# VHH binders against Protein EARLY STARVATION 1, chloroplastic (ESV1), part 39

Target 1, 368 residues: Protein EARLY STARVATION 1, chloroplastic (ESV1), of Arabidopsis thaliana (Mouse-ear cress) (f4i9g2)
Amino acid sequence: RSEKSEERRFDQKMSAHGAGIKTSSSAVPFASPKSRFLSKQEKFYPRCTPRLTGPQSRDTPPKRDTGIANEKDWGIDLLNENVNEAGTNEDGSSWFRESGHDLGDNGYRCRWSRMGGRSHDGSSEWTETWWEKSDWTGYKELGVEKSGKNSEGDSWWETWQEVLHQDEWSNLARIERSAQKQAKSGTENAGWYEKWWEKYDAKGWTEKGAHKYGRLNEQSWWEKWGEHYDGRGSVLKWTDKWAETELGTKWGDKWEEKFFSGIGSRQGETWHVSPNSDRWSRTWGEEHFGNGKVHKYGKSTTGESWDIVVDEETYYEAEPHYGWADVVGDSTQLLSIQPRERPPGVYPNLEFGPSPPPEPDLPPDQPQ
Short names: E, the ipSAE of ESMFold2; O, the ipSAE of ESMFold2 at other seeds; V2, 0.75 times the mean of E and O plus 0.25 times the DockQ between their complexes.

## First folded at step 16 (VHH; framework vhh_4orz_3)

Design n06 (from l04 with E107D; at its last look DockQ between E and O 0.73; V2 from the best seeds 0.00; counts 0 for: pae O 2.4 > 2)
Fold by ESMFold2, look of step 16:
Structure n06 (fold): chain B 368 residues (1-368), chain A 122 residues (1-122)
Amino acid sequence: as target 1 above (368 residues)
Amino acid sequence: EVQLVESGGGLVQAGGSLRLFCAASGFTFRNYAMAWLRQAPGKRREWVALITRGGYTDYAESVKDRFTISRDNAKNTVSLQMNSLKPEDTAIYFCAAERYGASWYPDEYDYWGQGTQVTVSS
């Protein structure tokens, strides 16, 4: 019965699930934009440590996140010594550890460590790579990439990076974090993808967001959201979440808010499309005038409508709960990366004089 | 200006092979993951293969074990070796780039080439 699901959906809870009575509660999460400060990462893996025995096996896909990690959640500790070793464990599995340095133009340096393992029959394998990068433009990067597969046919990869660079337009330092995870199941016809980012500069500009997609059996979902703070009182937040079934039922919620100095708006839509293409929707909006009056309005395709002005105080998140000062304090490893020593007084004057052709590799990257 | 230029498309017989190339310019190639996607007439664009900055590769099930993606950071190129081609592989093939990571989902890619036609005769 779709009537009950539509009534539940009208209670305006952003985390509402599914059309009809069949609700997929375990496979389709919708993340809250404001729960950024709680992150969860898999931390039960050995660091690159030189030893006779190999690293612990990694045969389980990563779990979905509730927020982007910071560098302490990863526990990155690059191998200090040059390593190139391999071996076999008592159960017949193989392993390797290696490390190195890549050098390049404009002072580029990448210090990296890599390790991995493979089961004796080759049905399971994993790889982890860690790095610290820098160059003479002030660019620094700390990062990780992991991947693997297991005997059940599951496969996964993930990356996380934290970057310091100078913004081209403003010349302000920026710290940016981003993460991507992707996993697919060999047995349940299921897979998911998550992308997270956070960007900060010293004047209070902040951008955060996520894109998440997935499929489990007969249901697929999409979730996008973003938050933008200009550092001068302007705030924009939005979400766009939706899902569909194999039978063609689709449903979703989206909303946005935009505020400056107590003046702004909120608006949104909740909607549902049946397999025969019948569409229900309900839109709503609020205009906040900054004087204690709020204009609230809305309508639905079934005839519901309202258009009123009420006395109501305006509340919104005027500043991010986590900003530049916080990210600087949580990025000590990134900020401590030592660039290559610059030769006195000559290197940038000669290497960056008139030269054909263009110099596209100003910000360096790790090729592994 | 950022450019991705595909080459190597054409007409081949079923069971044959073809190698696509994509030359990249206007951005720091090593900072980007690369992918190939394709679009058959009347269908949506779909992911074919990806290669991350660290060299991890993944493939759509329909092309697994027949196609191989690779990259050359010294030449700023990515390639797609396509073996055992089937008429169902007929499509426009696009090279795409995404900063840092790679995705199955076309909407996540930042830069796109204009595409190269691959036609496989039955």
Scores: ipSAE 0.665, ipTM 0.850, lowest interface PAE 1.5, mean pLDDT 79
Fold by ESMFold2 at other seeds, look of step 16:
Structure n06 (fold): chain B 368 residues (1-368), chain A 122 residues (1-122)
Amino acid sequence: as target 1 above (368 residues)
Amino acid sequence: EVQLVESGGGLVQAGGSLRLFCAASGFTFRNYAMAWLRQAPGKRREWVALITRGGYTDYAESVKDRFTISRDNAKNTVSLQMNSLKPEDTAIYFCAAERYGASWYPDEYDYWGQGTQVTVSS
């Protein structure tokens, strides 16, 4: 079968997808490569259990998805005392569990726990680490990192973090979440990487997005999207998805929208490039004037076109459906992290001699 | 003001070893994953090794078992020990950083060094 047949099949599929109205889609084109890894994420909880039972085994790859787990799904509960335990299960596999804390300048503290396991023959291994961090600037962080390999040669890692900090420019508190995952096959040229983020401040500023990548043998694909709310009614959303083969065929679709007060635009493109650089595309757009009129238009390199004005109320969300109040309510553990107590300071040093200001490098021994 | 400065490159005979260093400044180093990438003449930049904030490491298959990445958060440095070097390892090596996570994909990194040349003669 010829490259033109693949282009025609792609065009027909994308034409149905983008026939005058386009929305953000997570669908991958039929010809795009896909990972053979497990893609659906399962919830994990940290394990604080009696000595007689080791940690539950965690030697399977993470699942592919677009969601970020919240802190309740992780259930991070760090031990107050240092732990250093290890053991062997009945099947010959080994495990360990440890915890500790690190102290640093400016009130920095990191409390952490780590656990892991290994099969009897060493062909599979896994590790999980959890932490809480804080310092005297008001910075707080929760985080987790997991990794492993199995006897089939698959390997993976993932991380999740939730951060509170004060934005330097606005002096507003911000809460940010992010997660990353990756997995590689041990038996074929296949793998995937996914990253997500969410950022919020108290004035309604919100940024969210994802980057996703994958490969299966000769095909690779990318998916990116973003949402931005400025907290004053401006909204930007976009998606850009594309795929390619090693021989140079590329295809994809993208769209964006920008709105304020019912005025704005939506526009997009579905496209295909052959190895000889021939480009097919179909574009579309909507212009919203804020008066009940919407200009809808589009065209393709194969000759299709439309250009019409309709009476239509603009629908756009000026505010995110999940915003600051929601993220604060979902971030109780992060917000409850207790920083180290500052040493008492009665007076700054006066210029009676060259002496430095007090430094916050004392470890916290115990609050009174 | 963010800077990543690579050093330790040079000329080495096949089978030899080099250790690359990357000194970081202008950001909170412990909050970043670090990576080494390389670009050979006429080729696109490719990932070589990564190390996350939690110490997870991963390597490109072509360098696995020969290269070792490590980091020192107290010194704000990341290093790449390269053993059993081959002529195909000849490239400019770049240090890169990404906040919170790491990637096989060069476009995901926020900060880059200017690179250090490694040349392996046959």
Scores: ipSAE 0.534, ipTM 0.809, lowest interface PAE 2.4, mean pLDDT 78
ESMFold2 (binder alone), look of step 16: mean pLDDT 86; pTM 0.872

## First folded at step 17 (VHH; framework vhh_4orz_3)

Design p01 (from n04 with L50F; at its last look DockQ between E and O 0.84; V2 from the best seeds 0.77)
Fold by ESMFold2 at other seeds, look of step 18:
Structure p01 (fold): chain B 368 residues (1-368), chain A 122 residues (1-122)
Amino acid sequence: as target 1 above (368 residues)
Amino acid sequence: EVQLVESGGGLVQAGGSLRLFCAASGFTFRNYAMAWLRQAPGKRREWVAFITRTGYTDYAESVKDRFTISRDNAKNTVSLQMNSLKPEDTAIYFCAAERYGASWYPEEYDYWGQGTQVTVSS
């Protein structure tokens, strides 16, 4: 259940699964990247910037493989006043700070704050925007967007949001977190993109997952995984990751598991495709019958195979370790967002099902 | 019913300009990032530009400084101004939407239009 922060070695996995396959000398596509940016210690910034002085510079790219933050990690603190300020620091860099409100239909309100800075020669810049949103349907959102570039030509963009809404089908409250990050190098053919999400409802439904993609020189990679708990004992977990080179070599590894009440399956595949389209593959599977017997099977394109039944206890994570009660307790800022005051008698529009076509409209000058 | 409808495509000489337009309906537009992607015959779809919910924009290197994406939340529309067009820009251009965030990767988009043809003659 612990974090999946361990570095992965695709080369070793390929050599373990294929007798004739040589390991690549290329960078391992599933490992966390080593920083090619000049490494900087994470900086602590004051909770609030002093009045009449600019905010601290934020010109450091985001890091990969950090998972999704909660609201406490961001420390979002919107300005209470209408602000539109700018200035120049003693080192020659410039800054700005602004805030506002956007209003819309059905009680929609967005309170936001934005700030940014630029170096004296313009070679680096950064922007951060924070918001709180609500409307009269019970929707609430807390979020942030950050972007920047540095003097080396690197650029990045990042967003995070936490959302409360009523699920259309179940009518249950639902809390979702999601984040996206991306960064590009200005000096290497390198860039990466990551997306995370977590979704919860009051009946124990939980969905989590990530998409992680990137490129370093001639190698590109994709990693996806997901976890789904229906809140009634059904569990699905899966991972699908693959990589390719410009020369046409492709390789990957995928697996999944599905379980309910001690009955279920696991299965997976490791594969490799050469530039001439020759494919190597090794598959495996487990069928768990809930009676102490497990059917294990597999095969490869090189002729290896097995098909056996063993005595083995079935173990899997039947419930998430972090669920609805936890996310509610960790979302106090989101839940405290106050909606816009309603005029008396204003309520959400309700659809009560299909209606007959309306009768023809009467002309203004004819009573009916 | 979610609907994305592109318009503004056509035939143009190299060096010319076009403006593509996408009208959206059936979802809460302000909660989505909008993007343009394109597909030339025999090639896979590729990302061209996106604009996030806050107005942040990003562009593919091949179109940077020639194309400009913009959005109008009051009208539920997104547009792509395309200047200094090259024969390599010939493709079907698709409008797409992604909830909350935006991506370089076509597979991340939730909704798609039918596309509009852009043909750039040498």
Scores: ipSAE 0.749, ipTM 0.891, lowest interface PAE 1.1, mean pLDDT 81
Fold by ESMFold2, look of step 17:
Structure p01 (fold): chain B 368 residues (1-368), chain A 122 residues (1-122)
Amino acid sequence: as target 1 above (368 residues)
Amino acid sequence: EVQLVESGGGLVQAGGSLRLFCAASGFTFRNYAMAWLRQAPGKRREWVAFITRTGYTDYAESVKDRFTISRDNAKNTVSLQMNSLKPEDTAIYFCAAERYGASWYPEEYDYWGQGTQVTVSS
């Protein structure tokens, strides 16, 4: 068909059909907003404090939809000595600090620091653990875990880690970041979960994505997305968002794109299912041939359709905006972790002659 | 080859106790959070408890204060102590693993055991 629908040019929150389609519900925090600068308080306060003063209390859930932090945002600073201290603050709350080292096989070492606090009446608690890990395979890890509950009954847990590892024979370095956060309301039927990740290798392979789930009373939602760059020109991006009510209404929106050397496709669907299983949907697609022609098509269950070829330049993100060079530059603490040295009289397992030939790269037509 | 092998299931009367074990192999155990999930006949698989790499634990509300999850990194095992068992605890119990972090959501776990049956009679 020669007709072109303007509705597909708008983002997912603008329905071209106008039938009341909702691609997903949005979630809001289940606890009152805090105006305190808890995540920045360590930068506002000097660390030189009187002896016997414990760490500041923590009583707020993590924020949603913040993406994944870099190591500078955390400011991880492990204790330099073995510590096992506890005390009571002026307001009656208690605190503790401890640190230690774990050793294991193949040169494994974990330096860690743990701290926490509890309000006088026990209505609020928090714990933070920080670590640096390494072993003789070239593995390094920097990480944090936080948890807590407050007097309103909210509870939360989160972790973040940044990992360096290398294939022993190919020597190809990889840096990965991942984070998980979850929180549960004490006053509403509400809770949420987020998982984020970013993976990079030295040849330009990049993978990023998130899983986000939640519930607020009678509504539940799911959001997933991913980005993949193979480092050789192949790009895949996708999203899949949906929501439902207890009455059985479901709705969602999804799309994907794949491109290589200016050739590829995009496609998507917006859909709605009523409680009696009646389904409305609208699909669309684009085929890009790398010659200035684009095939655009689509249809809906209510009869809308189009199928045209237009003159249009192909545009897509061919390279990640944040890649290997960026993550290396932003991972200085991770890279500075000192591995455990071998004991005297033990020779390292190092090759003394020519190395094996480099392992072949992934085929150009395979995503990483 | 990743393997999770559960044991310790069986028949127990209401009010009794049972301890499940899961032996893990084929991966670097200290890099994984471990969890127990369960599935009763005709119901969806549901999360019961998890324990993170640092030893942080969380429990489903229905089992809180009755069940205790623990791990032994030296032996690559995770266990679930179940006290004050009720007939509604009857299910197949699965051991599961997720790299780095843990989740309330079953779909986030990458590795699963075959499960062990727990039956609680009145």
Scores: ipSAE 0.755, ipTM 0.895, lowest interface PAE 1.1, mean pLDDT 80
ESMFold2 (binder alone), look of step 17: mean pLDDT 87; pTM 0.882
ESMFold2 at other seeds, look of step 17: ipSAE 0.696; ipTM 0.872
ESMFold2, look of step 18: ipSAE 0.740; ipTM 0.890
ESMFold2 (binder alone), look of step 18: mean pLDDT 87; pTM 0.883

Design p02 (from n04 with R99E; at its last look DockQ between E and O 0.69; V2 from the best seeds 0.72)
Fold by ESMFold2 at other seeds, look of step 17:
Structure p02 (fold): chain B 368 residues (1-368), chain A 122 residues (1-122)
Amino acid sequence: as target 1 above (368 residues)
Amino acid sequence: EVQLVESGGGLVQAGGSLRLFCAASGFTFRNYAMAWLRQAPGKRREWVALITRTGYTDYAESVKDRFTISRDNAKNTVSLQMNSLKPEDTAIYFCAAEEYGASWYPEEYDYWGQGTQVTVSS
């Protein structure tokens, strides 16, 4: 088949016109870049030894397509006391751990912990920061940031947070999770980015979605999707994904669905643009009347078309499979964050002793 | 009303330095990552530098080691120190903000300033 194509985007089961050389050939790569052996070490070139002393090293990039972790998957465990320690492992690498807390206006408190490591020659390094935040508006936040680089020049950054706040319009409490992950190669023209979010309130409102982007050599791709449940039976789901090559070929697929009370629609488009800007497309739609009838229609630029009504029951996900009760049960550390005590009628700048309030402290989210 | 207001642009000689400032209001600044992006004549808007809530920074390769981004959460400001300026740095520079995290991709930013012109002459 195509020797330049690594088959990572368009893997097909189609047989080729030809016999029997495809299973084991010197022209076929032994490992796809996409193959994974989850029981093996994910790294081919570790940068540090296993933990001998101090915190465990984390000089490995994040993985794609892993969604949003639960708070317990991080194992966030902030220290009770301030810590400032460092050391050197037997292989010459170094590590550190720090912790502290910052206070601010309106009852703001941030408890934080930071750790990191660095190889002996400084060619690889990593940092991880954890925090708990609260204030007197009812805001709470639990979060993580990770970053690192290795000796091949790969670099990465990741954040995760879980927040509780009052929605300014509805005055309902909301729990929101989000994550961003990105990594880039130092030796290839390759990199990727993901943003994920989930938002919930007690009335059944739910919003979820993701943006995923990437590049591998001459190919780039974009994927977006969203789900919205209003908590009263209205559902919107959509996707939009596309890719392009340096030569100007572009292709994509998008669709959406909207439903309420068994009535709604689905529609979409698959399209392709050649390097000379000729566009080919196929569109389709379904109208669901809620009476066992579905109108299905579509057409393409190659002349295919259909417009029929069929007998078909309407099925769609009317409620999220994971909602408020689930996220409350999975957010116990967030919900247990204790705000600073506030006497009635006393404003935050009077909480300290006879000394004037100090200058604003540098929070963990400021540069060194 | 959310506002990002850039300042500090102007005309500067090649090899010179300039510092841009961005003042933010109308949102909880400490919850946002900040970035600078630029648009040169005839080109798409491109990412230049970012700084996250914890102070992690990253730079486009074309400006690495010449530009420095920093933030001041007490004053709700972000700045970009630009040293060793080249004519190819000529562009409109935009301040942008993204909730929680920071992106290389312009479309991910929630809030944008109006931009400030930087012109580097010989």
Scores: ipSAE 0.725, ipTM 0.879, lowest interface PAE 1.2, mean pLDDT 80
Fold by ESMFold2, look of step 17:
Structure p02 (fold): chain B 368 residues (1-368), chain A 122 residues (1-122)
Amino acid sequence: as target 1 above (368 residues)
Amino acid sequence: EVQLVESGGGLVQAGGSLRLFCAASGFTFRNYAMAWLRQAPGKRREWVALITRTGYTDYAESVKDRFTISRDNAKNTVSLQMNSLKPEDTAIYFCAAEEYGASWYPEEYDYWGQGTQVTVSS
């Protein structure tokens, strides 16, 4: 006989399990296939003169669930000169590097570098592009795009960008990061997608979130979450996750919380739908009054219910652990992007109106 | 006001070609990825092709090597060249835009056109 656990008992506090639970099968992770070709990680450091060194191969799909990167993670370093080079590695694979500039209206400038490679037989390839953008509205952008295919037939695409702009509604500077990753398998019905974002302004407004979707054979899943801090003590967080099979089974879990000054609420639902449309659901909620009392309530379609008040201290994340001061300190390359030189007094100036003052050096230093 | 306006749809014999166009206004076009999606009667909206801000393209397997997406940032337009059309390609085709990145998933697109009907007769 297996070891027996104590009999479960219901008491007032035990019945107040407010948060829904996730099933262990609500998401099926997509395993990145191993590349057939060894990554080119061999390094040579010539002592006398640098050799022409082609870019290291990047024929491996991105990983899931890694969050959004900072600019330091990329190491973007644009060349000041035009480059157009190509070559062949010892294993027969080819590579290229190029750079350039794009110009446009309203002072738009994009400095960019592109690199890529292709296996000897053409069965794998990859590309990576870096850029810095600016215009005379004060917009700045630092970014990356990566894509590739490998010999197993997998394909992927990824982008990351960091943006500075003035928010139209608040008139405050904003720094925003966003990233997207997607990959699909060449050998099975599998693929995944992730989108991440982080947005910050100078008065402490912060918004973060993610959308993560995927499919592995018969199972598909969707995961979304967000958090929002208004910079004055209000916090909203939420999660909505669900999955389904091709046979019609669906299940999910969602919750949210909203708080200010120790007062607020949490609520959620865990649910399951069978292929014949039978639905099970369990909802719950908490109201926090800021005085050590919490009203907890809930019910389920199987008849479970509770509605109690307990003595419990309220805990929640009142301010983000990573905010404006942190993102400014981590975005120095973005902030240092130099806009295109503006002709003195001619833009947006016509002889009919006042002449604008000369623009100072950009990017500005920002106090916290 | 953001607008995406499709044109170029119509009736075509199987094996024929059409070119769809989408004219965009009301936003900074170069900051958006563009896509074409389609919806056949009684079916879910599905992704057909995408083109990112750098010009990277991807296609649904059912249209690969027959359809070509392209963009013109100077004219704020996206086009979809559709060759070797099949009756299964019959659908309303939508132009869509997503800021910064592009998605296989229709729900990620921020802006949508009203759609243009493409009908391929057997």
Scores: ipSAE 0.738, ipTM 0.886, lowest interface PAE 1.2, mean pLDDT 80
ESMFold2 (binder alone), look of step 17: mean pLDDT 85; pTM 0.864

